# Designs tried in a protein design chat: VH-VL binders against Protein Skeletor, isoforms B/C (Skel). Part 2

Target 1, 133 residues: Protein Skeletor, isoforms B/C (Skel), of Drosophila melanogaster (Fruit fly) (q9vgy6r287to419)
Amino acid sequence: LAFEVRWAVAGESIVVQLVAKLEPNHYMSFGISPNKNISQMIGADAVVAWVDPQTGNGFATDYFLEGKAQCSGGRGACPDTKISEKTNSIRLLNAAMVNGYSIVTYQRSLAATDRLDLPISITGAESVVWAIG

## First folded at step 4 (VH-VL)

Design b4 (from u6a with heavy chain E99H; framework fv_ustekinumab)
Fold by ESMFold2-Fast, scan of step 4:
Structure b4 (fold): chain C 133 residues (1-133), chain A 120 residues (1-120), chain B 107 residues (1-107)
Amino acid sequence: as target 1 above (133 residues)
Amino acid sequence: EVQLVQSGAEVKKPGESLKISCKGSGYSFTSYWLGWVRQMPGKGLDWIGIIYPGDSDTRYSPSFQGQVTMSVDKSITTAYLQWNSLKASDTAMYYCARHDYYGSGTYDYWGQGTLVTVSS
Amino acid sequence: DIQMTQSPSSLSASVGDRVTITCRASQSISSYLAWYQQKPEKAPKSLIYAASSLQSGVPSRFSGSGSGTDFTLTISSLQPEDFATYYCQQSYSTPYTFGQGTKLEIK
């Protein structure tokens, strides 16, 4: 289990749970790409989340990734990617450390266009992006 | 329907200032980046830069940095390209275009262009 | 800056021909490539985005392919209205550079 994502639509909101075994100073990132043919997280509306292993305190914040990628790689963020924090669109519900796994559950408002990207299909790599860093 | 309407042709002398406009309609103006492209007579397309109307964040081509200023007025859904001091080499057609940065990653709608002629 | 080079710079063809235009990036740009069509004295029109996705309203005879550094635009059966100049553009990194253009002329 390297990384797991669970979600449920609740009216006009989506509740997302991210699960990964993170090393100190590392984070999880999850976003929905509106462009199914671009395999990188550039331009994705993404959430960055982590859990402090010492305290168990969780963090989740909404970012958008600007196109400053000068690296090659698969899906996910590039080290050169510019990230700008979005204003107050994420509500942290729960955070926990269990057997070395960071678990972060959050809620965000679901725009109408986001609903079209919710199903993760066999080609989900092109419509849903994630990273651990 | 999405439309970008640019201001009319300009004839100027070297050293004069100029501000041309691009008015967007039929879409959420603050949700898309807006770019500017120069095309000199008989030449290809040359990227000037891009501006995000929601917060006026700008990215300029190094060739145009310091030569022009991009700005927006959200209240009238209008973008501007401005010169403090025109040169003969600024003679060109200038296009504005909507960039679907978080979607297609391309310029999906273009203005009709503003012809700028700088001569003495 | 990423340099975009198109080949050929001009091409003569007849109605009904299959036409291929190529575009090469000086470094890998993944699939962040678009193709535009420009007719004389008109603004450019978007044809292809993300290297291979057809823009809404563009005829299916247009197709794009490629990834990384090498890209192609193909017109499967050339029509009279397709005589124009074609440009590729990368959007992987600013500045979003254009190729120099390929002028498609009647033979």
Scores: ipSAE 0.000, ipTM 0.528, lowest interface PAE 14.2, mean pLDDT 75

Design b5 (from u6a with heavy chain E99L; framework fv_ustekinumab)
Fold by ESMFold2-Fast, scan of step 4:
Structure b5 (fold): chain C 133 residues (1-133), chain A 120 residues (1-120), chain B 107 residues (1-107)
Amino acid sequence: as target 1 above (133 residues)
Amino acid sequence: EVQLVQSGAEVKKPGESLKISCKGSGYSFTSYWLGWVRQMPGKGLDWIGIIYPGDSDTRYSPSFQGQVTMSVDKSITTAYLQWNSLKASDTAMYYCARLDYYGSGTYDYWGQGTLVTVSS
Amino acid sequence: DIQMTQSPSSLSASVGDRVTITCRASQSISSYLAWYQQKPEKAPKSLIYAASSLQSGVPSRFSGSGSGTDFTLTISSLQPEDFATYYCQQSYSTPYTFGQGTKLEIK
């Protein structure tokens, strides 16, 4: 409800705009699931973005979301997620706080394989992940 | 109170092995990356790498990959930096520091440093 | 690897002066830039994170600015305890490289 994603492919790049009403020290995250049939945050290639409410400065960085060790008894993954930096560059285009909303717009390069995996629709797409933290 | 306490100064000869330590206290040791930084006498800061104590995941600077090994012992909240065979060029102050990865991405708390002297 | 270049390598200043130190990245690092202060024979101390956010306990005379490739650390009114070496560091991509340092000396 409180999170909106807009995106557009621009030739060799994708431009993404993230909008959310964030509390201090919170961030937005948006990425593509590594499993095309299931939205899975662990293992996803994600951008973490936020706006410093004191300075108005925006941040957008490419992270790989990693899981930790499995739970005892083989009950599946019980770990907290770990965010690891990726090597791909993210270009911050715009950052603003408007009417209590944090707005971050960024651009990243797309390899040919990335374009093939882009979702047809963000709404209800299984291969897309997002979070507020 | 967050604190990182490093092992004492070492004087070694080339070819010897060495393992120095950094003990964390006052925080969840397994929830923060821990970094190692080298400072050669009269020189600036050189980033060695980071280790995540929760799963021992490591990221090394290419300049230090294969030269040193980072490890942790979670049971005693201690991180280690190890050399199999020291060289005179390893003479330096070595710092450990906690990385506030989730909030700021900066080293917010530092150990006092371990001076390693390697002479022939 | 991302290279960080500081300017100047050293400068002399007097108590009460406004001092600026510059840091330049070889490629865009957004705002993933930290500033550290190191006094002789001591460990570095974190001053600024995220290019412009002041660490808790650091005096308000310190401020950081910039984004992308060009960054500045400013001390608005230099105090005796501020004479030290200052380092910038990028945390945008590993290895998290440091600048070569700027030594701030008494004039």
Scores: ipSAE 0.000, ipTM 0.520, lowest interface PAE 15.4, mean pLDDT 75

Design b6 (from u6a with heavy chain G54Y; framework fv_ustekinumab)
Fold by ESMFold2-Fast, scan of step 4:
Structure b6 (fold): chain C 133 residues (1-133), chain A 120 residues (1-120), chain B 107 residues (1-107)
Amino acid sequence: as target 1 above (133 residues)
Amino acid sequence: EVQLVQSGAEVKKPGESLKISCKGSGYSFTSYWLGWVRQMPGKGLDWIGIIYPYDSDTRYSPSFQGQVTMSVDKSITTAYLQWNSLKASDTAMYYCAREDYYGSGTYDYWGQGTLVTVSS
Amino acid sequence: DIQMTQSPSSLSASVGDRVTITCRASQSISSYLAWYQQKPEKAPKSLIYAASSLQSGVPSRFSGSGSGTDFTLTISSLQPEDFATYYCQQSYSTPYTFGQGTKLEIK
């Protein structure tokens, strides 16, 4: 599946837009790897986003991923995935679904607001992770 | 409007087979996990398992593994719970319920229930 | 399996009372907890998901709180239609498990 991430720095915050052609009941995820030298989803500070196909409503939640990042079987959220909910440090700005593409735009602080959040660097290299599931 | 409509009450004898149904409407049937819950007379809720209609992926409670089979027929948006050989201890109300879109394990819509009575 | 224990198993209350029901998990389940209401001869009704989020159409007198192992369902001002059995349920890992239920009876 095609996946695109766009972002812009806005003061002490960053605005992120996730775009993907998702199958029903699928999500998209974007975050920073806990290992700066290697991209890895487990242990990552990630945002999980999706658009409800019935209502068109969008969702974005800050998660710490402790298990499988993607589910076999085309599931949007997996009962067997250990996802720890973090303090909600993100603000949903917009969500839309256009021709099968899910678009979710959110804002978060550049500095960590939770012990599980990782600071976002705008001047150095960071290992990023992303997934569709 | 989301609805889960279950098949009617059944009265069976020990050793007989049975298949009860749960028909979903008003939503994308293959986009949601569907769970089954047993409630014995005068008792609480007991989780049987969950099935994902898109690919028939199943997760069973260890207590029910091998005792019942969950299945779906996507073409008629219907899920099934099946016994090969009923026991008197299977007498209970059986509910189907839809897990919310996020797969959080919370059941947002429930069927009306199917009462299964197994007696000689 | 994760065991869910509710307290109390039953309680008697009057209309207008503030009612609190607790649910304890045998291990941390983060916020993967739901609350359901069941009236006699009826299917359960979802009240709360993700420990504290109110389901659409559920009266605001119902609220949930907690995280980890200790959770609470509160009814701020009990109404006649609230007399029912209440169940908590964890969804952190399979098998999903329910508490034994709390029967709320009219005093």
Scores: ipSAE 0.000, ipTM 0.536, lowest interface PAE 14.0, mean pLDDT 75

Design b9 (from u6a with light chain S93Y; framework fv_ustekinumab)
Fold by ESMFold2-Fast, scan of step 4:
Structure b9 (fold): chain C 133 residues (1-133), chain A 120 residues (1-120), chain B 107 residues (1-107)
Amino acid sequence: as target 1 above (133 residues)
Amino acid sequence: EVQLVQSGAEVKKPGESLKISCKGSGYSFTSYWLGWVRQMPGKGLDWIGIIYPGDSDTRYSPSFQGQVTMSVDKSITTAYLQWNSLKASDTAMYYCAREDYYGSGTYDYWGQGTLVTVSS
Amino acid sequence: DIQMTQSPSSLSASVGDRVTITCRASQSISSYLAWYQQKPEKAPKSLIYAASSLQSGVPSRFSGSGSGTDFTLTISSLQPEDFATYYCQQSYYTPYTFGQGTKLEIK
């Protein structure tokens, strides 16, 4: 298991759990592509998450993704993408390390919280983006 | 452990060509941007450019565009900085450095540096 | 190009002092700012990434703050090994640019 995403809808929000085996000082990223037909990290509304190995504390922050070069479509991975800070629209619920896997669980509204957030569709197909870096 | 090892010091004459190297180990070479930085004796850090080894995409500082060429050889996890015709003003310490994965653009690991001296 | 200006260019301090170095960008760079320490004859060492995140293995007396155009590096209780030149660097746009450096000297 390179990267796993689990989620559950809870009323007006969605709870997302990201699981990956990360090298020290690396992060996970997951989000929705602005284009429904292809995955692209550039312009995506994504969560960047990591676990501090010294404290065990987790971090999850909402970022608008921009990069020096566009990621390849179809996979959604873009480890060379530059990440711009934006208003945090998510709530960190839990962070842990289990058997070498970093696990970060967060909650996000299904409706856009600010102008840079993209609404999440749970009834149709969506293009997703993800990266391990 | 992550390591960047640079080639040894060079003493050259104006007009000569030169290619210095930076060998990466202990990480996925094609997954990180690699930068080059110049430091003239007694001066500060001066950014040359970055190269992405996965596809050889390059971004140069306007001050260095056309003056040097960045390249990479994936098979030996090595990056290069090359001059076709050296000038005395190229005398400096040259560092290679790996850009981090956080998307913050910070150089998290640095090579030891290659001193280039250009004099007649 | 984005210009990075550090203040002061040099300062003298004693062991145990609280030291503050500032860095200003000519335009907003969000949190795309790093701080490096360079000792004589050595390659630079990464201290801070994303303006305020401490690099692994760096002592907790170092801290970074700021966003947009104004940034600060603080050393809460200066130690003998901290005497060095410090550089800020932006990576919001290419070309990446460094500040001119701040030399921290023994008083």
Scores: ipSAE 0.005, ipTM 0.526, lowest interface PAE 13.8, mean pLDDT 75

Design j1 (from i7 with heavy chain H100D R103E; framework fv_ifinatamab)
Fold by ESMFold2-Fast, scan of step 4:
Structure j1 (fold): chain C 133 residues (1-133), chain A 119 residues (1-119), chain B 106 residues (1-106)
Amino acid sequence: as target 1 above (133 residues)
Amino acid sequence: QVQLVQSGAEVKKPGSSVKVSCKASGGTFSSYAMHWVRQAPGQGLEWMGYIIPIFGTAKYNEKFKGRVTITADESTSTAYMELSSLRSEDTAVYYCARGDYLEYSFDYWGQGTLVTVSS
Amino acid sequence: EIVLTQSPATLSLSPGERATLSCRASSSVSYMHWYQQKPGQAPRPLIYDASNRATGIPARFSGSGSGTDFTLTISSLEPEDFAVYYCQQYSSYPYTFGQGTKVEIK
């Protein structure tokens, strides 16, 4: 288990559970790629989550992953990636530390997910983005 | 459309356990959080905990930790709340309530189950 | 634990009058909900996330506030509005309710 995502539709919302073994002061993120044919971090609407090991309190917030600028002349390193806070539409449901694993469960509007033109299905193919940091 | 139907009233002795059921119909059961809230006679509401059936994830109010267990059976769309080591102050109406993100924290409530703890 | 204090404990009013109910939190809350409860009944959702009316709730009910101070207003009381009202925070565990404000007929 490096990183696991479980999710399900609940009426007009989606319930998501993120599981990962995180180092202290690290976070996990999960989002849906704006390009359904290719997964990419830049432009993704993602949730950033973590558990404070001191208090056991969990956090989940809605962030937009954006690039600073396009690659110059198409050569060299591509743009710096920034995480920008969006209006928080994420409702934290649960957060726990179990045997070193951080488990964060949250709920969000299905409409926010759907605006990326991504069909939501447990068994269907889809483009998603995740990271540990 | 959604209906939550709870089991009937119970009278229990101090030190025993009670298990209240909440059967959901008319909507999706597994992906919604099912909460339990109690109300002692003439008192306000007190949140006890919840379960998200599809994940098996439960969260409890620390006040009840060690005494309360919330479970769910997806095959029957039924959630359960078991409270052990009953005391007189546990006499209350116990409600199940479904949590929904977009409309309200608890959008549908069961009718309530009166649990009386007496010797 | 976030403590919610409702005031007044009792509001004695007549039909047609305006009711304003207060809910104060011991620390900042992001999600505040309001419920109506009549004797022998389960609580009925009224307002979610401070200011949004729940499905089927008449326009005379409105909510406002942020941070630690929230209000529920009933612009003109109808006979069926005489009940107990509870605020509830959904911001941190454990979720907590206020002690209730009873709106009773004068």
Scores: ipSAE 0.014, ipTM 0.615, lowest interface PAE 7.2, mean pLDDT 77

Design q1 (from u6 with heavy chain Y102W, light chain A50Y; framework fv_ustekinumab)
Fold by ESMFold2-Fast, scan of step 4:
Structure q1 (fold): chain C 133 residues (1-133), chain A 120 residues (1-120), chain B 107 residues (1-107)
Amino acid sequence: as target 1 above (133 residues)
Amino acid sequence: EVQLVQSGAEVKKPGESLKISCKGSGYSFTDYWLGWVRQMPGKGLDWIGIIYPGDSDTRYSPSFQGQVTMSVDKSITTAYLQWNSLKASDTAMYYCAREDYWGSGTYDYWGQGTLVTVSS
Amino acid sequence: DIQMTQSPSSLSASVGDRVTITCRASQSISSYLAWYQQKPEKAPKSLIYYASSLQSGVPSRFSGSGSGTDFTLTISSLQPEDFATYYCQQSYSTPYTFGQGTKLEIK
């Protein structure tokens, strides 16, 4: 399961591009791990993104991830991951479906904007989490 | 070889200030959380808190919040636990310990401990 | 705060015995549980991380099991150097909390 993440800091924001070959009704996720040394899904503040193949509309929404620790130190989808919807602090910049690949580009503030948001640090160590589901 | 070396035993009077140290070596000091644990004489282990040396982010146990301060000096790979005004009830062995790389919250390496005795 | 309760508080055993120590969390902690061994006048040593993973360098006679609220540490064939106090610790949420300890004594 190919999954690519690209990002760049732009002032007080970060611009993220997610690329994955997704099945219909599936999503890709990227966020900050509550643990600074390794990726883990429990407590992660993540963006869930997908492209609706019927409408061509893209989505990028903040979610608080809660799930099994089997995602700690590992890669890939996390079965039994719980996702709680948050107030959307994400700005969708672009969305496309190309050759079966979903491409979603979004921008988010580096500062916490919601009660469930974890601040993104550009000066301290951070661990990222990702999943396809 | 990973090592955590703590400062020597201290004998203090109530009201005095104290700062004990924990020096890390043999690993990337700024990439691991470092915890402090108290053990009163003849008692079990009591969690004080953790600090991330890379950015000085701290998490304290509510029972120790305001009683002690955790800090680090990255240039000498040393963590500190500090009291502004000691109490007799602070008499204990204090351990520093490194949280594992996996972030499972397990302390994989421990300092030898610093015995703090506070009496009049 | 999550409370950790160990059982028993102490037990007596003989070399060669199978020993089991239990730890219960007041709420589900998934698998975020560690086991430590502490000998008199010494710092604790980690034995098990993430409920069932053996720490490097720890003898295979030690094993951990459980998830959620109920956890066990087993020593399959007790050796003389295993007489010590054992602690469980949760790291599911802060503050991290330890069990009260189980003192393993020679019979």
Scores: ipSAE 0.000, ipTM 0.537, lowest interface PAE 14.6, mean pLDDT 76

